# VHH binders against Type II methyltransferase M.MthZI (mthZIM): the designs that were tried, part 39

Target 1, 355 residues: Type II methyltransferase M.MthZI (mthZIM), of Methanothermobacter thermautotrophicus (Methanobacterium thermoformicicum) (p29568)
Amino acid sequence: MKTTHRIYFKNSADMNELKDKSINLVVTSPPYPMVEIWDRLFSELNPKIEETLIDEEDGLRSYNLMHEELEKVWHEVDRVTAPGGVVIINIGDATRKIGKKFQLYPNHVRTIDFFFDRGYQVLPFIIWRKQSNKPTKFMGSGMLPPNAYVTHEHEYILIFRKEGPRQFKTEEERKLRRESAYFWEERNQWFSDVWTDLTGVSQRLNHKNLRKRAAAYPFELAYRLINMYSIMGDWVLDPFLGTGTTMIAAACAGRNSIGYELDHNFKDLIESRINETLKLSNEIVMRRINDHIEFIREKNGKYYSENYKFKVTTRQEQDIRLYYPRTYKKIKNNEFEFFYQEVNPKKERQSKLNI
Key: E = the ipSAE of ESMFold2; O = the ipSAE of ESMFold2 at other seeds; V2 = 0.75 times the mean of E and O plus 0.25 times the DockQ between their complexes.

## First folded at step 26 (VHH; framework vhh_4orz_3)

Design w4 (from r4 with G54Y; at its last look DockQ between E and O 0.68; V2 from the best seeds 0.00; counts 0 for: pae O 3.8 > 2)
Fold by ESMFold2, look of step 26:
Structure w4 (fold): chain B 355 residues (1-355), chain A 119 residues (1-119)
Amino acid sequence: as target 1 above (355 residues)
Amino acid sequence: EVQLVESGGGLVQAGGSLRLFCAASGFTFSDYWMEWLRQAPGKRREWVAYINEYGHTDYADSVKDRFTISRDNAKNTVSLQMNSLKPEDTAIYFCAADWGTWRTPFDYWGQGTQVTVSS
């Protein structure tokens, strides 16, 4: 097995490198409208935004203009998403005072409206309860009603599906789907509409002249979503690639990926992270296997893995195949190819004896 | 107290056979994968065979078709029938148990039994 990973350094409002209906899954987190760290980015995209935000102090107009910039990207996302494809957008609302007025700016509502109005099925989505070291509090009058405010410490993982459930028409496609299954207990953990077990981290780039980023999502968030909503060999897109987290998660999960990033200075960082993917994927796969084995000893499963001979809970888990990348190569035009090998039960028994 | 006690080792001529036994106590034997490992003098331990909790077996390539692992859950024993023995089979043979985990230590180990194959 091989996967391909491409990076385009340009504004994803134009993704002309991608053919219509070529993408199976989008996993992304855009700049969040009305969140202060993104003001400069949005103002560079549309200078009127700075005027409405600072000079006019018109929060509603600023909010609308910022979303108009994102919607250019969402139009391209719609164009490239295949029938049955899934679009997942991690986005937070903004709480912000503009002039004397404090309010929440409901980014998730505007984003849902965009895809719902275009005929996407809105699937049950996830509230991601972040553990933040320094949450911003807008207390209003504090202990005095009615002008006090709720502290806001969550984000949304919005999930949209294009044109109904994806179809798997050949036995070969259905076999690959079965091989891409996740464990029953992983489903129970992952398919919950509230996630509280992942921390949001502020990330600072260590390269001189690289743009700071505070809203990057953790690897595990992307990894879960990719396993939940795609199969091995699928094409995953992140139009707001940043430090490359979605691409790395796709590689670890045996999916192909494409990312768009405005700032060409991320190139060296992303390449460094791609270089480190070999160990990360292997550690994840081993952890998943051992967590399952520990779980199933208590569950008394009725079925077994055909490939690895441990017990599984359901018939749908019998054909699970687990791979990790063995090697990769860098090719021209910011492309990488990973070459995988399947886990080997005999090798793993010998590994228990190593010292 | 968990115990795994190997027996049945000894000296045998090349081409001969031996049967090793491992008696287990102190844990729920039927839930565990049981395995045989061996260590020749001055070498690292090598995996030889397993039998899992429902009877599936596998073998290292070096012993496949010559060795047979089996278990008796009523007696809490695992055995290793070793046929067509070669001088390179000379080693201390260990019985071990775990839950079938990957890349983690075995839960229990025996003390080992010496097998010596003379030319």
Scores: ipSAE 0.339, ipTM 0.750, lowest interface PAE 3.6, mean pLDDT 88
Fold by ESMFold2 at other seeds, look of step 26:
Structure w4 (fold): chain B 355 residues (1-355), chain A 119 residues (1-119)
Amino acid sequence: as target 1 above (355 residues)
Amino acid sequence: EVQLVESGGGLVQAGGSLRLFCAASGFTFSDYWMEWLRQAPGKRREWVAYINEYGHTDYADSVKDRFTISRDNAKNTVSLQMNSLKPEDTAIYFCAADWGTWRTPFDYWGQGTQVTVSS
């Protein structure tokens, strides 16, 4: 198995490198309208925004103009998404005072409206509750009603599907789908409408402590979504690639990926993270296997994986196959290929003797 | 106290057979994968075979179709039938137990039994 990963350093409002209906899954987190750190970016995209935000102090108009800039990208996302494809947008609302007026700017509403109005099915989506080390809070009048405000500490993971459920018509497609299944306990963890942060400290240690090492956040968010809403070999798009998290997660999950990033300064960071993918993917796959083995001993499932000689909870898990990349190569500027191998149960028995 | 005690080793001519036994005590035997490993003189230890808690087996390529692992949960024993023995099979053979997890240490080890295959 091989996957391809391409980066385009340009504004994703134009994705003419991509053919219509070529993408199976979008996982992205855009700049958040009305969140202050993004003001300069939006003003550079549309100078009118600086005028409405600073000179006019018009929050509503600024909010609308910022979303108009994002909607240029959402139009391209719609064009390139295949029938049955899924679009996932991680976005937060903004709480902000403009002039003398404080309010929440409901980014999730505007984003839902865009896709809903264009015929997408809005699927049950996820509230990601983050416990922040340094939250920004607007207290209002504190303990005095009625001018106090709720502290807003969550983001949304919005999930949209184009043109109904995806169909798998050939035996080869159905086989690949079965091999791409996730464990029952992973489904229970992942397909919940509330995700709570893993609280506590994480420490990177040498290889002897691999099973205790936590994956980097927000990597885990992308990794879950990619496993939940795609199969191996699918094409995953992130029009706001940033530090490359979605691309790395796609590589770890055996999916192809394409990313757009306006700021060329991210290039070296992304390449560094691509380099680490071999180790990361291997660690994750082993962790998933051992977590399942421990889980299924308590659950005592009724079905069996012949591939890996352990029980599984459901018939749908019987054909799970797990792969990790063993090598990669840079094909050309901003393009990478990963080459995979399936986990080998016999090799893993032998490897226990080295610890 | 957990114990794994191997027996049945000895000297045998090439082409011959031996059956190893491992007697287990001090833990819930039926919950564990039981495994055989070996170490030839001057070599690193090599995994040979396992039998999991459900009776499913697998073997290293070097012994496949010549060796058979089996278990008896009523007697808390695991055995290794070794047929068509080769001089390369000369080693100390150990039994071990674990939860079947990957890349984690074995939980219990025996002291080993010597198998010597003469040409």
Scores: ipSAE 0.294, ipTM 0.735, lowest interface PAE 3.8, mean pLDDT 87
ESMFold2 (binder alone), look of step 26: mean pLDDT 83; pTM 0.841

Design w5 (from r4 with D31Y; at its last fold request DockQ between E and O 0.96; V2 from the best seeds 0.00; counts 0 for: pae O 4.1 > 2)
Fold by ESMFold2, look of step 26:
Structure w5 (fold): chain B 355 residues (1-355), chain A 119 residues (1-119)
Amino acid sequence: as target 1 above (355 residues)
Amino acid sequence: EVQLVESGGGLVQAGGSLRLFCAASGFTFSYYWMEWLRQAPGKRREWVAYINEGGHTDYADSVKDRFTISRDNAKNTVSLQMNSLKPEDTAIYFCAADWGTWRTPFDYWGQGTQVTVSS
């Protein structure tokens, strides 16, 4: 098995490298409108945004212009998403004072409206309660009612589906779907409408300028979503790639990927992260297996993994196959092929003798 | 106190057969994977076979189709039928147990029983 991963360093408002209806899953986090760290990026895309923020102090107009820039990308996302495809957008609302006026700017509403108006089914989505030592606070009048404000501590993981449930019509497709199953206890953990067990990541970077733009979600967030909403061999897109987390998670999950990133300076960072992740890729899969074995240890079970012979909770888990990327090669500038190894139960029994 | 006690080892001519037994006590036998391992003189230990709690089995390539592992949960015993023995099968054979984990040590080990296959 191999997967292909491509990075395009350009504005994803134009994704002409991608054919219509070619993408099975989008997992992304855009710049958040009205969140100050992103002001420069939006103003570089549209200089009117700087005018409305600074000169006019017009929060509503700034908000609308910022979303218009994102919607150029959402139009391309819609074009490239296949029928039955899923679009997942991690986005937070912004609390912000413009001039003397404080309010929340409801980014999730505008994003939902875009896809809902274009016929997407809005699926149950996730409130991500980020664990942070220093959440942004706007207190207003503090202890004096009624002009105090709640502290905003969550983001959204919005989930949209294009044109109804995906169909798997060939036996080859159905087999790959069965092999891409996740464990019962992973399902219970992952398919919850509130996630509190993941922290935000400021990224451990040795280059200060890159860190200013990398308020990324953690590997585990992308890895869950990719396993939840795709099968092995699917194409995963991130139009706001950043430090490469979605691509790396797709590779670890046996999916192909495409990423767009405006800032070409991320190139070396992404490759460095690929190398570090490959050193640990086997351990990611072994952790899932050992967590499962610990979970099922004291459970009554009727079903067994066909491939690995440990107990599983449900019939649907019997055909699970687990692969990890062992090596990669750089095919051309910004394109990678990953090569996989299936976990080997016999080798793992032998390896216990070295412990 | 957990114990795994192997028996049935001995001297056998090449081409012959032996059956090893492992008697287990001190833990909930029916939850565990039971395993046979061996160590030849001057060699590292080698995994031979397992049988899981549900009776599914697998074998090292070097012994497949010659060795058969089985278990009796009522008697808390595991056996290893060894047929078509070769001088290369000469080793101390150990019984071991865990609950099927990967990349962690076996929980319990026996002291081993010697199998010697003469040419």
Scores: ipSAE 0.398, ipTM 0.790, lowest interface PAE 3.0, mean pLDDT 89
Fold by ESMFold2 at other seeds, look of step 26:
Structure w5 (fold): chain B 355 residues (1-355), chain A 119 residues (1-119)
Amino acid sequence: as target 1 above (355 residues)
Amino acid sequence: EVQLVESGGGLVQAGGSLRLFCAASGFTFSYYWMEWLRQAPGKRREWVAYINEGGHTDYADSVKDRFTISRDNAKNTVSLQMNSLKPEDTAIYFCAADWGTWRTPFDYWGQGTQVTVSS
């Protein structure tokens, strides 16, 4: 097995490298409108935004203009997403004072409206609880009612499906789907509408050619979503690639990926992370196997993995097949191929003797 | 206390057969994978076979089709039938138990039983 991973350093408002209906899953986190660290980026995309923020102090107009810039990308996401494809957008609302007015700017609402108005099915989505690093930033009047404010510490993982459930018509497709299954206990953990077991990642980028700070989600967030909403060999897109987390997660999960990143200075960082993927993926796969075995060790069960002979909870887990990338190569500017090895139970039995 | 006690080792001519036994106590035998390992003189230990809690088995390539592992959950025993023995099979044979986990130590070990195959 082989996967392909491509990076385009350009504005994803134009994704002309991608054919219509070519993407199975989008997993991304855009710049968040009205969150201050993104003001410069949005103003560079549309200078009117700076005028609205500074000269007019018109938060509503700034919010609308920033979303119009993102919607250029969402139009391209819509074009490239295949029927039955899933679009996942991690986005937070912004709390911000413009002039003398403090309010929340509801980025998740505007994003839902975009896809809902275009006929996407809005699926049950996830509220991701992130503890704020500065929980007292917008206290308002503090202990004195009624002008105190709730600390806003959730983000949304919005989930949209294009044109109904994806179908798997050939036996080969159905077999690959079964091999891409996840364990029952992983499903229970992952398919919850509130996630509290992942912390946010503050990416303090101390590289002189990069933005001082880029917001990022943790590897585990992307890894779960990719396993939840795609099968091995699928194409995963991140139009706001950043530090490459979605691409790394796709590679670890045996999916192909495409990323767009406006800031070319991320190239070296992403390539460095790709270099680490081989070790990371093997460790993740081994941990998943052992976590499962520990979970099921004393449970009654009549189902067994066909490939690995450990007990599984459900019939649907019997055909799970696990791979990790053995090696990769860079095959042209900003394109990588990973080559995979299936886990080997016999080799793992022998390796226990060296411990 | 957990105990794994091997028996049935001895001296045998090449081409002969032996049956090893491992008696287990002090843990819930039916939950565990039971395994055989061996260490030949001057060599590293090697894995020989397992039988999981559901009765599924696998073998090292060097012994496949000659050795058969089995278990009796009512008696808390594991056995290893060794046929068509070769001098290369000469080793101390150990019984071990684990949960089938990967890249972790075996949970319990026996003290071993000597098998010597003469030409």
Scores: ipSAE 0.405, ipTM 0.790, lowest interface PAE 2.9, mean pLDDT 89
ESMFold2 (binder alone), look of step 26: mean pLDDT 83; pTM 0.840
ESMFold2, fold request of step 27: ipSAE 0.323, 0.377, 0.305; ipTM 0.744, 0.778, 0.746
ESMFold2 (binder alone), fold request of step 27: mean pLDDT 82, 82, 83; pTM 0.834, 0.835, 0.838
ESMFold2 at other seeds, fold request of step 27: ipSAE 0.273, 0.310, 0.235; ipTM 0.730, 0.746, 0.713

Design w6 (from r4 with D31E W99Y; at its last fold request DockQ between E and O 0.94; V2 from the best seeds 0.00; counts 0 for: pae E 3.7 > 2)
Fold by ESMFold2, look of step 26:
Structure w6 (fold): chain B 355 residues (1-355), chain A 119 residues (1-119)
Amino acid sequence: as target 1 above (355 residues)
Amino acid sequence: EVQLVESGGGLVQAGGSLRLFCAASGFTFSEYWMEWLRQAPGKRREWVAYINEGGHTDYADSVKDRFTISRDNAKNTVSLQMNSLKPEDTAIYFCAADYGTWRTPFDYWGQGTQVTVSS
């Protein structure tokens, strides 16, 4: 097995390299409108934004103009997403004072409206609670009512489906779908509408090298979503690639990927992250297996993995296959091919003797 | 106190058969994977076979179709039937137990029984 991964260094408002209806899953986090670190980027895209934001101090108009810029990308996302495809957007609302006025700018509402108005099914989505060690700077009048403000510590993981649900018509597709299953306890953890804490595999994935501040979201967040909403061999798109987190997670999960990034300077950082993650790729999969084996010790499961012979909770887990990328090759024009190895219980039994 | 005690080893001519037994005590035998391992002179230890709590089995390629692992939960015993023996099968054979984990040591080990296959 191999996967293909391509990076285009250009504005994703134009994704003409991609055919209509060619993408199975989008996982991305855009620049957040009205969050100060993104003001320069939005103003470069549309100079009127700087005028409305700074000179006019018009928060509502600035918010609308910033979203109009993002919506150029969402139009291309809509065009390239296949029927039954899923679009996942990690986005936070902004709390901000413009002039004398403080308010929340509800980025998630505007984003939901865009896709809902275009006929997408809005699926139950996730509140990602990112509890801060620091209080928000926007307390308002503090202890004096009624002008104090709630501390804002979460983001949204919005989930949209195009013309679904997706159908699997050939036996080859259905087999690949069964092999792409996740464990019952992973389903219970991952398909929760609030995410507050990541443990087990995420503890190892949160090694200091994988917690770089430049990334919009952690590896584990993307890895879960890719496993939840795609099958092996699917094409995953990130129109705001940044440091490459979605592409790297897609590779670890055996999916192909395409990323767009405006800033060409991210190229070397993405390659260094690929190399570091490949050193840990086997550990990522082995942690999932060992966590499952520990989980199932207390359960009266009636089913067994066909491929690995350990107990599983449901019939749907019987055909699970787990792969990890071992090596990759760089191909011209920012393209990578990843090569995989399936976990091998016989080899692991033998290797266990040296522990 | 947990114990795994192997028996049934000995000397046998090439092409012959031998049946090993492992008697277990001190733990809930029916919940464990039971395994056979071996170590030939001057070589590192090798995995031979397992049988899980549900009776599913697997074998190293070198012994597949010649060896059969089985278990008796009523007697707390696991067996290894070894047919068509070769001199290369000469080793100390160990019984081991765990929950089928992949990245942790086996929970329990026996002290081993010698199998010698003459040419």
Scores: ipSAE 0.401, ipTM 0.793, lowest interface PAE 3.2, mean pLDDT 88
Fold by ESMFold2 at other seeds, look of step 26:
Parts: structure tokens; C-alpha cells; sequence
Structure w6 (fold): chain B 355 residues (1-355), chain A 119 residues (1-119)
């Protein structure tokens, strides 16, 4: 098995490299409108934004202009997303004082409206409380009512589907879908409307020096979403790639990917993360297998994995196949091919003797 | 306490057959994967076969179609029927048990039984 991964260093408001309806899944986190660390980025995209923030102190106008910049990207996302495709946007609302007025700027509402107005189905989505984060607090009047404020502690993982449920028309597609299934207990953990537990062996893939987008989402967040909403061989897009989290998660999950990143300086960091991912890639799938075996010991499963012969909870888990990337080849600047190995139960029985 | 005790080893001529047994005690046998391993003189240990709690089996390529693993949950035994034996099958044969985990040590091991196949 082989996957292809491409990076375009340009503004994703223009994704002319991509054909209409070519993308199965989008997983991304944009710059957050009205969050101060993103002001310069938005002002570089549209200088009028700086004027509205600083000179005019017009928060509503700033908010609208920032979303207009993002919506250029969302229009391209809509164009390239295939029928039945899923668009996942991790976004937080902004709490901010402009002049002497404090308010929340509801980025998630504006984003939902964009896709809902264009006929997407809004699927149940996830409230994410970030681990290891300290949210900004605006106290207002503190202990004196009624002008105190709630502390803002979460982000949204918004999930949209284009044109109804995806169809799998050929037996090859149906087989690949069955092979891309996840375990029952993973489903129960992952398809929850609140996430507070993004941990496990994959923590190593959150590079410790990822300053530019370290708070956007960890590897595990992307890895779960990619497994939840795509099948092996699908094309995953991140129009705000940053340090490459979605790309390395797609590679680990056996999906192809495309990323857009405005800042060329991320090139070396992305390649470093790709190399570190290959060091640890096998451990990701081994942990999933052993966690499952531990789980199923406590549950009286009735079915067996066809490929690996351990118990599974449901009929739908019988055909699961698990792969990990072993090597990659840089085809040309900013394009990579990954080469995979399926976990091999016979080899693993033999290897167990060396422990 | 937990014990796995192999038996049935011995001397046999090439082309012959032998049946090994492993008697288990001290754990819930029916919930475990039971496995056979072997170690030839001067060689690393080799996995031979498993039978899981549901009766599914698999074999190393070197013994496939010649060896058959089976279990009797009523008697807490696992056996290995070894047909068409070759001199390279000469080894100490061990039974082992775990929950089917990957890349972790087996939970229990037997002491082994010697199988010698003469040319």
C-alpha cells in the first residue's frame, strides 16, 4: 500500500491545484477571528482589518472582515469536497475587549451558518476541552453581579456533511470500508460529544517545539477524526496545515493528504515531524491492538477478527485491517509517498519470543 | 499455582508422528490462547502454533499442513499432533499461554518436552 501527500505553500483561498469534488474529508483549524494572536495574520490578508481593530475600534466590523477572509477558503473547501464528504473544522470562539466593550465573538455560529446555508448537514459535533491549556480569563466585575463573565474553556470540533450519506457502490469500496472499521470501545470513546482525554501512546507525535500551531490540535485529535470519518485511501485536506498534524495523522491512518500553508518556514518542521512519525508509527497500531485485547478480556465478545483472530465485540469489526507507514520517499519538493506494512499476526507471535 | 506441563516427547524416525500434550492448571484455561513454541539446539526459540479461546488456529510456515493444534477445555489440555516429522523438527517444545496480546511476554510457560527426529 502507498499514499501520496502534497503541500502547497500558498493562500488556500485559491486551491486551483485541486479538482472539484476530489476531497473526501477536511480536517482543519483556521486562524480564529478576533483572537489577538491572529490579528497580524488577518491584517496581512486584508489591511482594512487592522484599521477596524485599532483605528476604528469596531469589533463587529473586524469580526465580519476576518470571517470574510476565512469564507474565501470555505468556498474552495465546498468546491473540492465530494458528495458525501465530511468537513471538520476545529474552531474556538473569541472573548475580547475592543475599546471598553467586552463580548464573545461567536466564530462557531458564523462557521455553522456558512455551511448550513449551503446545504450541508450539520452533524452532532464535539466540545473539546484542551488538555494542558490555561484559557484566557475575563473577570468583569469579579464577585459583584451582574457584570462578571464565564471563563471560556472549550473549542468546537464542527462536523458537516455534504449532500447526504456517502455511497459505497463497488465491492472493492465496501471491502475497504469494512477494513477501515474501528473497535467498539474506540467508537464509544471517540463518538462522544465532549472530549477531555486526548492522550495515549500517540502523544509522542505532538512535537514538543510546535510553537506556531501547538494549541490548534494534537495528533490524537486528527488521528481520531480521520479514522472516524474516512476510509483507507481517501483524500484528506487541511487548508491551514501549519506544522503538518493532519498530514502525519492521515499518513499514519493510510489516507492520502493535501495541505495548504501560507508560511514557507514550516517546511523544515513538517519534514522533521514526518521523520519522527516514522520512528513511532508501528507503536500507534500496536497500542490500539493491545488496548482492544485488554478491553475484550472483560467483555464477552461473540465475534472474531478474520485477519487477526482476537475477539471483537461486533460483526462490523471482523474485517478490520491495520497498517502503519514504514518508509517514505520525497518525490519532489513538497510531495511525499508513504509505503505501508500491514500488522502481521504470525510475525508478532514470533517477535513476542524476543521480549 | 499456575502450571503448564508438557508431555509426549520422545525419539521418532523421520516421516513418523508424535503427539504432544500440555496440561494446564491454576488459571481459567478456556479464556486463554494456548500456543506451542520450540527451541532447537543452538537456535533461537521459534513460534509453532496457536489455538485461541474460540478454537481458531494458525501455524508457522515450516510446520503448516504437518502439525495440528487442538484443545480440550473440559480437561484443560492442549495438544500438538506432529506428522511427517523431519530432522529439523528436533527441539524442546514448550506450551505457553496469554490472552492473545501482541509484543508483550507470554503470561505462562511450561518447562518443555524433548522431541528428537532421527534420520
Amino acid sequence: as target 1 above (355 residues)
Amino acid sequence: EVQLVESGGGLVQAGGSLRLFCAASGFTFSEYWMEWLRQAPGKRREWVAYINEGGHTDYADSVKDRFTISRDNAKNTVSLQMNSLKPEDTAIYFCAADYGTWRTPFDYWGQGTQVTVSS
Scores: ipSAE 0.437, ipTM 0.809, lowest interface PAE 2.7, mean pLDDT 89
ESMFold2 (binder alone), look of step 26: mean pLDDT 84; pTM 0.854
ESMFold2, fold request of step 27: ipSAE 0.347, 0.275, 0.291; ipTM 0.763, 0.722, 0.738
ESMFold2 (binder alone), fold request of step 27: mean pLDDT 84, 84, 83; pTM 0.852, 0.850, 0.847
ESMFold2 at other seeds, fold request of step 27: ipSAE 0.348, 0.379, 0.275; ipTM 0.758, 0.779, 0.731

